# Ledger of designs, part 35: VH-VL binders against Ras guanine nucleotide exchange factor D (gefD)

Target 1, 231 residues: Ras guanine nucleotide exchange factor D (gefD), of Dictyostelium discoideum (Social amoeba) (q8is19r433to663)
Amino acid sequence: GSNIIAQQITIIDNEMLMAIPPSQFLHKSFSKESKSPQFHDMVSKFNEWARWTSSEILSKEKLVERVVTLSFFIDLAKSCVELGNYNAANAIVGGLNHSSISRLKLTWERLSTKVTQDYDRLLSLFDLSMNYKNYRDEIKSTKAKIIPYLGLFPKDLIAIEEGNDNFTNNNLINTEKFRLLYQTIKKIQSYQQPLFTFKTSEPIKQYLKNISNGLSEEKDFHSISHKLEPR
Key: E = the ipSAE of ESMFold2; O = the ipSAE of ESMFold2 at other seeds; V2 = 0.75 times the mean of E and O plus 0.25 times the DockQ between their complexes.

## First folded at step 15 (VH-VL; framework fv_ontamalimab)

Design y02 (from x02 with heavy chain R31Y; at its last look DockQ between E and O 0.96; V2 from the best seeds 0.86)
Fold by ESMFold2, look of step 15:
Formats: sequence, structure tokens, C-alpha cells
Structure y02 (fold): chain C 231 residues (1-231), chain A 118 residues (1-118), chain B 112 residues (1-112)
Amino acid sequence: as target 1 above (231 residues)
Amino acid sequence: QVQLVQSGAEVKKPGASVKVSCKASGYSFTYYGINWVRQAPGQGLEWMGWISTYTGRTFYAQKVQGRVTMTADTSTSTAYMDLRSLRSDDTAVYYCARDRWYEGMDVWGQGTTVTVSS
Amino acid sequence: DIVMTQTPLSLSVTPGQPASISCKSSQSLVYSDGNTYLYWYLQKPGQPPQLLIYKVSNRFSGVPDRFSGSGSGTDFTLKISRVEAEDVGIYYCMQETQLPYTFGQGTKVEIK
């Protein structure tokens, strides 16, 4: 079931999270791949989770199979949330919300009520409004392991850098700015914890690491979507 | 602190309508859905429906389908349940309960007694 | 609809003694994601229900460890290892595996 797949995704995401040295969050290093290769590896995998979601749904020519696949990915995103992997959950939700997927009215109409509730809950969790307020409240949870949505940290660090001068009016070091930066980096580091909870399934892990093999390119999604549901 | 505060007791005649309010405080209203559950005197709990406070989508128990409307006002952080064409067997305590997703209904309102009699 | 059947419907327990409540569903509560959406609630006299156990065996935050849940498929049990005066009330099992959500008929637990 989706819980087993979510566990393997979480192992993969955590390995990438653990590999990011704190220096890649300093001095806006995350803005350049050459200065933040491990950070960008994880961003690349996030995008791959999203494309995988969309591509798999679009690959199902039969409506019944497409409904089953859509249901699976909603359940998978939920399972990721349950495990504290908000990064992969947000990526999957992004794939579900791709315009080529959201337009598949025949497919969406056939979801069960339980899956439809879960989709609404996922939308609420990752709502962008008020600076991701619902997500930010959620990650204060008591879960033993959290893999945060990585893309939010550059936003926070840039806001601190741009909203604060390095020096005060009388040329003293602005210690409040550096305290804010420190707090954010310590928060990132608090998530960089080893994961011992789940058994690794090497066949599943290998499949997930190679998931980009044979995926449709995003540029083709629109055409495929219209062939599946022309209106 | 997280709490749900419901409107006061109602006495109604058969055929009338009742609208129970459920005001949320202490948390992000749009993050959690709301369930409505009722309990007739001396009886067990009966689920009536659910609303997403984010999307406004509702699912209702078949027994009340067609007679119930659940709404959410995000500007006041208040959920509402409107039950129409009341019958004497609608006499119950009506609860709103916060939907904590897979963890269940974690916070309940104090209940609203609705009595339907001529 | 999934019918939830509790036994016993009433239970009188000496303080400090264990109590056990059974809940049986008319069909499996195992969902396709591998989870079993079976919950336990306590309604103390004059109060709204409160959550005790979610997904069969997980104690909700603040619930004492004398409460434990177990079971699988269609058969579930709530155990109270040492009943205390504050544990009196009506216990309900409930499923969220499919809509409509359904409750058991309740088990009244009282002190002798």
C-alpha cells in the first residue's frame, strides 16, 4: 500500500536532507547550484516527485485505471504527511494540482468520498496564503521525524537578509539579524536527524531512485491530457 | 487555547428550521474540517456530516441528506449547521467537532440542545 | 453503512480493577493504505465526547497509559488496566474507514 511507498520516499528524502552541509544555507549559497549542489539535488528530486505524480496519472488511458492512480497519489501524499515527510507530500500535491491533471473532470468526479476528503485536507495544509500558515503550524507538531518542505527555507533566509541591515545606526554589528539567521539554520539542522524507523526495501528504493526513466516530459502533459479528456 | 463554542439551546416546532453555530478559536480555522454529530436523549452518537472549512465541500449522512446544509464562514471562524423540516425525532444534542484528519475528532463543542415539540 | 457493535453495553467495575470493552464491525476496517481507522471516545457524564484512541492502538495526547487499544480487521478491544473514578462514562468505538462515519452503541462504565 501507499504507506510502504511513502516510507521508501522518506528514506530517500532523508538521505538527501542529511547530506546538505549548513554552509549551503549561508550567504545565499542556495541561489547557485555550484555553491549548493546537495541542496539542489534535493530540489531536483522534489521536482521529480511532482513530475512522477502527473506523468503516472496521464499514462493511464482507461478512466478506471486513472481514477485508481489518482486515488493512490492522494493516499501517498497523506502517508507522507503521516510520516512527517512534508517535502515529498508537497511535491506530490504539486503534481496533483498541475493544470493538466486538475482539468481531468471525469477522473476527479469518480474519487471516493474518503479520498476526496483527504485531498481537501492536503490542499488546506499546503495552502500558500498567509505565508504557508497552515503548514508552518503543522510542522510544530510532536512527530518524531520531520522532513520539512525544503523550498521554504531560502524564502525565510532571504527575507531575513533583505529585511535587516548588518550594522546599526551607530555602526555596531546588528546582532538581531545574526540571531534570526542562526535560529533559522538551527531549525534546519534540527530536522537533519538519522532515520532508523523503517525497513529499506531495496527493490522499491531502486525503482524510486530511477523514477525519471520513461516519464513523459512536462511539455507533453497538455497534449496527453486533452487526448484523455478532450473537453 | 483551542476551543469550539456553540450557540445556545433551541426549542422548535415540527416543520421549522434550526441553525446551530460553532465558533472556533485558538487555531487556524481553515486547516481543520468540522464534523457534526448528534445524540438523541438517552441514545448514542450519530454522525450527521462533514465540511471542509477550506474548500466548503460537504458530505452528509443519508438520513439527513436534503434537509441539512453545513457552511463555514472563514471571516468569523464559524461553522454552521442548518437543519430544516424538523421532526420530533430530530430532538437531540448537536455537537460540532474538529476534524484532526487521521487522528480523529480531537476537539468538541459543548453541545447545543435542540428540542422539537408542538 | 458499517455497523459497529459493542459488548458489553454496561459494565460495573470495582475501582482499581481492569475493564475490557469489545467492538466488532460488520466489515473490515482496513483501508487500502494499510491503516485501520478505528477510534475510541469517552463521554463523561454531562460532557461532550473526548478522543482516547486513534487508529486502533494510538493513545491521543494526554490520555493515560492505563488505556490501551488493540485488534484487527473487524474485532477490536479497549482495555483500562486500572479503572479510576474519573473513567466513568460511556465509551464509543467509531470508524472512519468510509463515510458515513459510524459509532458503536456505547458501553456505560460505572464504579461499584
Scores: ipSAE 0.836, ipTM 0.931, lowest interface PAE 0.7, mean pLDDT 91
Fold by ESMFold2 at other seeds, look of step 15:
Structure y02 (fold): chain C 231 residues (1-231), chain A 118 residues (1-118), chain B 112 residues (1-112)
Amino acid sequence: as target 1 above (231 residues)
Amino acid sequence: QVQLVQSGAEVKKPGASVKVSCKASGYSFTYYGINWVRQAPGQGLEWMGWISTYTGRTFYAQKVQGRVTMTADTSTSTAYMDLRSLRSDDTAVYYCARDRWYEGMDVWGQGTTVTVSS
Amino acid sequence: DIVMTQTPLSLSVTPGQPASISCKSSQSLVYSDGNTYLYWYLQKPGQPPQLLIYKVSNRFSGVPDRFSGSGSGTDFTLKISRVEAEDVGIYYCMQETQLPYTFGQGTKVEIK
């Protein structure tokens, strides 16, 4: 079921999160891959989770199989949220919201009511309004393990850097700016915790690590989507 | 402090309509859906429907389908349940309850008594 | 619709003694994601329902550890290890595995 696969995704995402040294968040290092290779590895995998979602749905020529696959990925995103893996959950939701997928009206209208409710809940969680208000409230949860949506940290760090001068009016160091940066980095480090709960399934983990092999390219998604549902 | 505060008791005649309000506070209204549940005097709980406060999508129990409209006003953080063509067997306490997803209905309003009598 | 059947419908308990409530569903509550969406609510006299247990066995925040849930498939149990005066009320099982959500008939628990 989707709970088992979500556990393996969470193991993979946590390994990448644990590998990111704090220096990759300093001085906007995340804007250059040469200065932030582990950060960019995790961003690349995020995009891979999204592409995997879209590609798998589009690979199902029969409507019944496509509905089952769409339902599975909604359940998988929910399972990731339950485990505290908001990074993978947001990536999967991104894949579900790709224009080549959202246009598949025959597929979407055949979802069960329960799956449809869960999709609406996922949309609400990752809504961008008020600076990701719902997501930011969610990650304050009491879950033992949280893998945050990684893409939000560059936005927060840039806002601190550009909203605060390095020096005060008296040319002294602006200690408040550096306190804000330090707090953000300590918050990131608070999520870098070992994962003891889940049993590794090496066959599933290796499949998930190598997902890009054999997936359709994103440039082809729209063409495939129109062949599946021409209207 | 998370709470749901409902509108006051109503007495209605058969064939009339009632609109119950449910005002949320202390949390992000658009993140959590709202369930409506009723309880006839001396009887158990009956689910009436659900609304996504984010999308506005609704699902209704078959027994009230066609007579109920659930809405949400995000600007006032208020959900509404409008029940039309009232019958005497609609006499009940009507609850709104917050949908905390897989954790269930974790916060309930105080209830609104609706009495349908001639 | 999934029918939820509780037994007993009424239970009178000596203070400090255990209580057990059974809930049976007309079909499996195991969903394709691997979860079982079975819940327990308590409605104390004059109050709205309050959540006790979610997904079979998880105590909701603030619920005392004398409450425990168990079961699988179609057969579920709520146990109160030592009934206290504050535990008086009507206990409902409920499922969210499919719409419409459905409740059991309720089990009234009272002190002798």
Scores: ipSAE 0.810, ipTM 0.919, lowest interface PAE 0.9, mean pLDDT 91
ESMFold2 (binder alone), look of step 15: mean pLDDT 94; pTM 0.960

Design y03 (from x02 with heavy chain T55V; at its last fold request DockQ between E and O 0.95; V2 from the best seeds 0.88)
Fold by ESMFold2 at other seeds, look of step 15:
Structure y03 (fold): chain C 231 residues (1-231), chain A 118 residues (1-118), chain B 112 residues (1-112)
Amino acid sequence: as target 1 above (231 residues)
Amino acid sequence: QVQLVQSGAEVKKPGASVKVSCKASGYSFTRYGINWVRQAPGQGLEWMGWISTYVGRTFYAQKVQGRVTMTADTSTSTAYMDLRSLRSDDTAVYYCARDRWYEGMDVWGQGTTVTVSS
Amino acid sequence: DIVMTQTPLSLSVTPGQPASISCKSSQSLVYSDGNTYLYWYLQKPGQPPQLLIYKVSNRFSGVPDRFSGSGSGTDFTLKISRVEAEDVGIYYCMQETQLPYTFGQGTKVEIK
């Protein structure tokens, strides 16, 4: 079921999170892949989770099977949220929101009411408004393990760097800027904790690690989508 | 402090309508949906419906389908339940409750007593 | 609709004694994601309901350790290890496995 798959996704994402040395967040190192290879590995996997979601739905020519697949990925994103893996959950939601998927009216209309509620709840959680306020409030929860949405940290660090001068108008060191940078890096390090809750399933883990093999490319998504549900 | 504050008690005649408000405070209103639950005198709880405060989608219980409209006003952080064509068996305390997703209904309003009598 | 049946409907308990409330659903509450969406609520006299237990056995934040939930499939139990005066009220089981959400009839717990 989706909770078992979510556990293995979370193991994979946590291994990647724990492999990122803090130096890759310093001096905007995350802007250059050569200076932040482990950070970019995790970003690449995020994009792979999203592409996997869209590609699997689009691979189902029969409407009934497409509805089952769409339902599965909504449940999977929810399962990731329950486990504290907001990185994978957001990636899957991104795949669900891809224009080639969101346009599949016949498929979306056939979702159960429970799955439809869950999709709306996922949308509210990852709402971009107010600087991701709903998401930021969510990760303050008491969950024992959180894998945060990784892409938000470079955004925060860049905003601090470019929104604050190194010196005040009176040529004093801007200590608030450096406090904000330090606080963000410490927050990242606080999430880098071992995962002891779930057992690894090596067959499932290997499948998930190699999932990009055989996926349709994004450039083909719109053509496939129009073939499935012409407008 | 997270809370849901509902509008005051109402007395209505059969055939009238009632609109109950539920004002949220202490959290991002669009983060969580709202359930409406009612309780007739001396009876148990009955779910009436749910609204996504983010998307505006609603699902209603069959017994009230066609007579109820649930809305959400994000500018005032207020949910509304409008029940029309009232009958005597609609006499109940009406609760709004925050949808905390898989954790259930974690915050409830104080209740609004609606009495339908001739 | 999933019918939720509670037993007993009324329970009188000496303070400090355990209490046990049964809830049975007309069909399995196990959802395809592997979760079971069974909840317990307490409605104290003159108050709105309050959440006690979510997904069978998880205590909601701030709920005392003396409350525990168990069960699977269609059969569920709420236990109070030592009933206290503040535990008086009506206990409801509820399911969120499918819409419409449905509650049991309630179990009134009193101190004798």
Scores: ipSAE 0.864, ipTM 0.943, lowest interface PAE 0.6, mean pLDDT 91
Fold by ESMFold2, look of step 17:
Structure y03 (fold): chain C 231 residues (1-231), chain A 118 residues (1-118), chain B 112 residues (1-112)
Amino acid sequence: as target 1 above (231 residues)
Amino acid sequence: QVQLVQSGAEVKKPGASVKVSCKASGYSFTRYGINWVRQAPGQGLEWMGWISTYVGRTFYAQKVQGRVTMTADTSTSTAYMDLRSLRSDDTAVYYCARDRWYEGMDVWGQGTTVTVSS
Amino acid sequence: DIVMTQTPLSLSVTPGQPASISCKSSQSLVYSDGNTYLYWYLQKPGQPPQLLIYKVSNRFSGVPDRFSGSGSGTDFTLKISRVEAEDVGIYYCMQETQLPYTFGQGTKVEIK
């Protein structure tokens, strides 16, 4: 079920996380793909997980199949959270929250009560308010492996760079700014740990690595969604 | 220091209503939902319902459907359970419990005794 | 609704001796995600319930290792390897595989 697929997603995300050298977080290098190719590979895959989620649900013409698919992706996001893969979980939640998906009233109202609870729990975890407070509290857990939501680190690093001068009013080096930058990079490095827990399923892994090959383009999502459930 | 602190004991007549409060502290209130569980004197535990403190969605046990309203006030970090049309078999200790998702109900309030008698 | 049946309903144990509590569900507690949502709670005298075991066999934080859970499908067991005086109370199994959540009847554990 969803726990096996979540394991393979986590292997893929961890391989990308491990491949990012710390230099790609320095000097806002993440702003340019040429300076941060491994960082951008992982960001691209995050967007692919989200698009995959939306595209698969929209590909199901029959309501019953669409409900099963929606339920599967909610369970998949939960399985990712249980494994400590918050990056993929957030991407899947992003795909579920896409306007073309969230509008599918007939599909959403057919979910079981348990799946509906789990979706609400995912929403609370990835709530944006208070600077992602719920998520930030969550990743302080004692889970053996955490793959963090990668997109939050550039936000934090930019906030440190823009909110702190290199020098104080007395023309002294602002050592607190550089301490904050170091602490953030050290935190990223603490997540870059090998996985030994899961057996790789090469057929599933290759499918997941190549999912973009058959996905609908996001520009088409709204049109497909309207045809499936006209309001 | 995570806590759920409930309102005090209540004595009610049949046909009245009761509203039990459950104030959360030590964590982000909207992070976790709240379950309500009751226990009649000398009896076991009975789940009454669940509320998402983030979305406000509720699910109720069939036995109390139509008589119960569960709410959450994010500004005061307080969940409420309002039980109407009370009967003598509603006499119980009412607990709120934090929904830690797949880990279960990890933090419980101290309970609120509700006695329904003529 | 999933019916949860505990046996025995009462247990009297000499301190230091093992105890075993059985919980049987009316249908499989295995959910479509591969998890089994079976939990154990202890209610000590005069206290609210406290979580001991989640998802069959996982000890909640701070729970002594003398508590262990096992089982699959519909048959589950809580074991206490050496009962201590502080273990007195009523033990409940509970399922979250589907709503409504349901508890077993409880097993009262006393010191002999």
Scores: ipSAE 0.862, ipTM 0.942, lowest interface PAE 0.6, mean pLDDT 91
ESMFold2, look of step 15: ipSAE 0.858; ipTM 0.940
ESMFold2 (binder alone), look of step 15: mean pLDDT 94; pTM 0.958
ESMFold2, look of step 16: ipSAE 0.849; ipTM 0.934
ESMFold2 (binder alone), look of step 16: mean pLDDT 94; pTM 0.956
ESMFold2 at other seeds, look of step 16: ipSAE 0.854; ipTM 0.937
ESMFold2 (binder alone), look of step 17: mean pLDDT 94; pTM 0.959
ESMFold2 at other seeds, look of step 17: ipSAE 0.854; ipTM 0.939
ESMFold2, fold request of step 21: ipSAE 0.842, 0.815, 0.854; ipTM 0.935, 0.919, 0.938
ESMFold2 (binder alone), fold request of step 21: mean pLDDT 94, 94, 94; pTM 0.958, 0.959, 0.959
ESMFold2 at other seeds, fold request of step 21: ipSAE 0.846, 0.849, 0.855; ipTM 0.935, 0.936, 0.940

Design y04 (from x02 with heavy chain T53V; at its last look DockQ between E and O 0.90; V2 from the best seeds 0.86)
Fold by ESMFold2 at other seeds, look of step 15:
Structure y04 (fold): chain C 231 residues (1-231), chain A 118 residues (1-118), chain B 112 residues (1-112)
Amino acid sequence: as target 1 above (231 residues)
Amino acid sequence: QVQLVQSGAEVKKPGASVKVSCKASGYSFTRYGINWVRQAPGQGLEWMGWISVYTGRTFYAQKVQGRVTMTADTSTSTAYMDLRSLRSDDTAVYYCARDRWYEGMDVWGQGTTVTVSS
Amino acid sequence: DIVMTQTPLSLSVTPGQPASISCKSSQSLVYSDGNTYLYWYLQKPGQPPQLLIYKVSNRFSGVPDRFSGSGSGTDFTLKISRVEAEDVGIYYCMQETQLPYTFGQGTKVEIK
């Protein structure tokens, strides 16, 4: 079931989160892979989760199989949210929202009402309007473990750097800017907590770590999608 | 802090329509959907339908399909349930309840009594 | 539609004594994601329903630990370890495994 897969995804994402030293968030280091290799490993895996979602759906030539696969990934994203893994959940939603997937009208119309409700609930959670207000409110929850959407931290850190001078009009150090940076780094560190609640399934974990080996390239998604549903 | 406040009691004749409002406060209105549940006098609870405030998508119970419209106005943080072609068996207290997803209906309005008499 | 059947329909309990309410569904409430979408609500006199238990056994925030839920498949139980005067009302089980959402007929709990 999707809850077992979500647990293994969460183990993988947490290992990567735990490996990121705070220096990779300083001085816009995240803008260069050579200065932020662990951060970029996690970003790369995020993109891999998204591509995996799209590629698996597109790999199903039979409509019935495609509907089952689409339903599975919606359920998987929900399971990730339940576990507090918003990073993987957002990646999967990104894969579901890829133009090559969203155009599959025959597939989408055959979803159950429950899966359709869950998709709408995922969309509302990860809505980008109001600076991700719904997501930001969600992660204030009391869940025992949260793996946040990592891509939001560079946006926040850039906004602090660009929106504040290092010195005031009187050539004094702008302590408010450095307080904001410190608070953001401290928040990231608060999520870097070990996991003790899930049992590792080595076969599933190995499969998930190596999913890139079998995935279609994104450049091919449009062509595959039109072969499946030409309208 | 989180609350749903509903409009006042209504008395209607058969064949008329009623529109019940449900004003949300204390949370991001687009974050969660709204369920509508009714309770006839001395009876149990009956689910009427659900609306995604974010997408506007609705699902309705078969018993009221074709007679009900659920809407949401994000500018006023208010959900609405419009029930048309009223019958005497529509007499009930109508509740709105917040859809907290897998956690269920976590916040309920105070209820709106709708009486349909011929 | 999934039919939810509660027993007993009425229960009279001495304060401090335990109470148990049964809920049976006409089909399994286990969903393909591995979850069971069975809920318990309490409607106190003159009030709207309030959530007690979600997904079989999880207490909603602020619900006293004297309330516990259990069960699997089609058979579920709500237990109150020590009934208090404020626990009076009608208890409903409800499922969200599929639309339409359906409630049990209710169990009225009174103090003797």
Scores: ipSAE 0.858, ipTM 0.941, lowest interface PAE 0.6, mean pLDDT 91
Fold by ESMFold2, look of step 15:
Structure y04 (fold): chain C 231 residues (1-231), chain A 118 residues (1-118), chain B 112 residues (1-112)
Amino acid sequence: as target 1 above (231 residues)
Amino acid sequence: QVQLVQSGAEVKKPGASVKVSCKASGYSFTRYGINWVRQAPGQGLEWMGWISVYTGRTFYAQKVQGRVTMTADTSTSTAYMDLRSLRSDDTAVYYCARDRWYEGMDVWGQGTTVTVSS
Amino acid sequence: DIVMTQTPLSLSVTPGQPASISCKSSQSLVYSDGNTYLYWYLQKPGQPPQLLIYKVSNRFSGVPDRFSGSGSGTDFTLKISRVEAEDVGIYYCMQETQLPYTFGQGTKVEIK
């Protein structure tokens, strides 16, 4: 079931999260892969989770199999949320929201009511309104382990860097700017905690680490989608 | 602090309609859906339907399909259940309950008694 | 629709003694994601229902340790290790594996 796969995804994401040194968030280092390789590994895997989601759905020529696959990925995103892995959950939702997937009305119409409810619940969680208010409120939860959506930290750090001078009007060091930067990095570090509760399934983990091999490329998604459901 | 406060008791004749309100406070109203559950006097609980506050999508129990409309007004943080063509067997306490997803219905309104009598 | 059947329908318990309530579903509550969506609610006299247990065995926040849920497939049990006076009311099992959501008939727990 999807909860077993979600556990392995969470192991993989947490290993990457634990590997990011704080220096990769300083001086906008996250803008260059050579200066932030571990950060970019996790961003790359995020994009890989999203592409995997879209590609697997599009690979199913039979409508019944496509509905099962769409249902599986919605359930998988939910399982990731249950485990506190909001990074992977948001990636999967991104893949579900790809224009080549959202247009598949025959497939979406055949979802069970339970899966349709879960999709709506995922949409409300990751709604971007009011600077991701629902998501930001969610991660204040008392869950023992959270893997946050990594993509918000560069946004927050850039806002601090560009909204504050290094020196005050009196030509003194602006200590408030550097306090804000430190507090954001400290927040990231608070999520860098080991997992104690999931056993690794090495066959599943190896599959998930290598899923890009053999997936359709995004450039092909539109043509595949139109072939599957021409309307 | 999280609270669902429902409208007051209603007495209706057969064939009329009733609209029960459920005002939410203490949380982001669009974050969670709302279930409606009723309980006839001396009887068990019966699920009536669900609304996604975020998308507006609804699912209704077949027994009330065609007679019920569930809505949500995000500007007032209020959900509504409108039940039409009332019968005497619609006499019940009507509850709204917050959909906490896989954790179930975690917060319930105080209930609204609807009495349908000729 | 999935029919939920509770046994017993009424239970009279001496304070401090254990209690056990059975819930059986007309079909498996195991969903394709590997989870089982069975819930327990308590309705105390004059109050709305309150959540006790979600997904078979998980205690909801603030629910005392004396409540435990167990079971699989179609057979489920709620146990109260030591019944207290505040535990009186009607206990309902409920499923969310498929719509419509359905409740058991209820088990009334009284102090004798």
Scores: ipSAE 0.842, ipTM 0.930, lowest interface PAE 0.6, mean pLDDT 91
ESMFold2 (binder alone), look of step 15: mean pLDDT 94; pTM 0.959

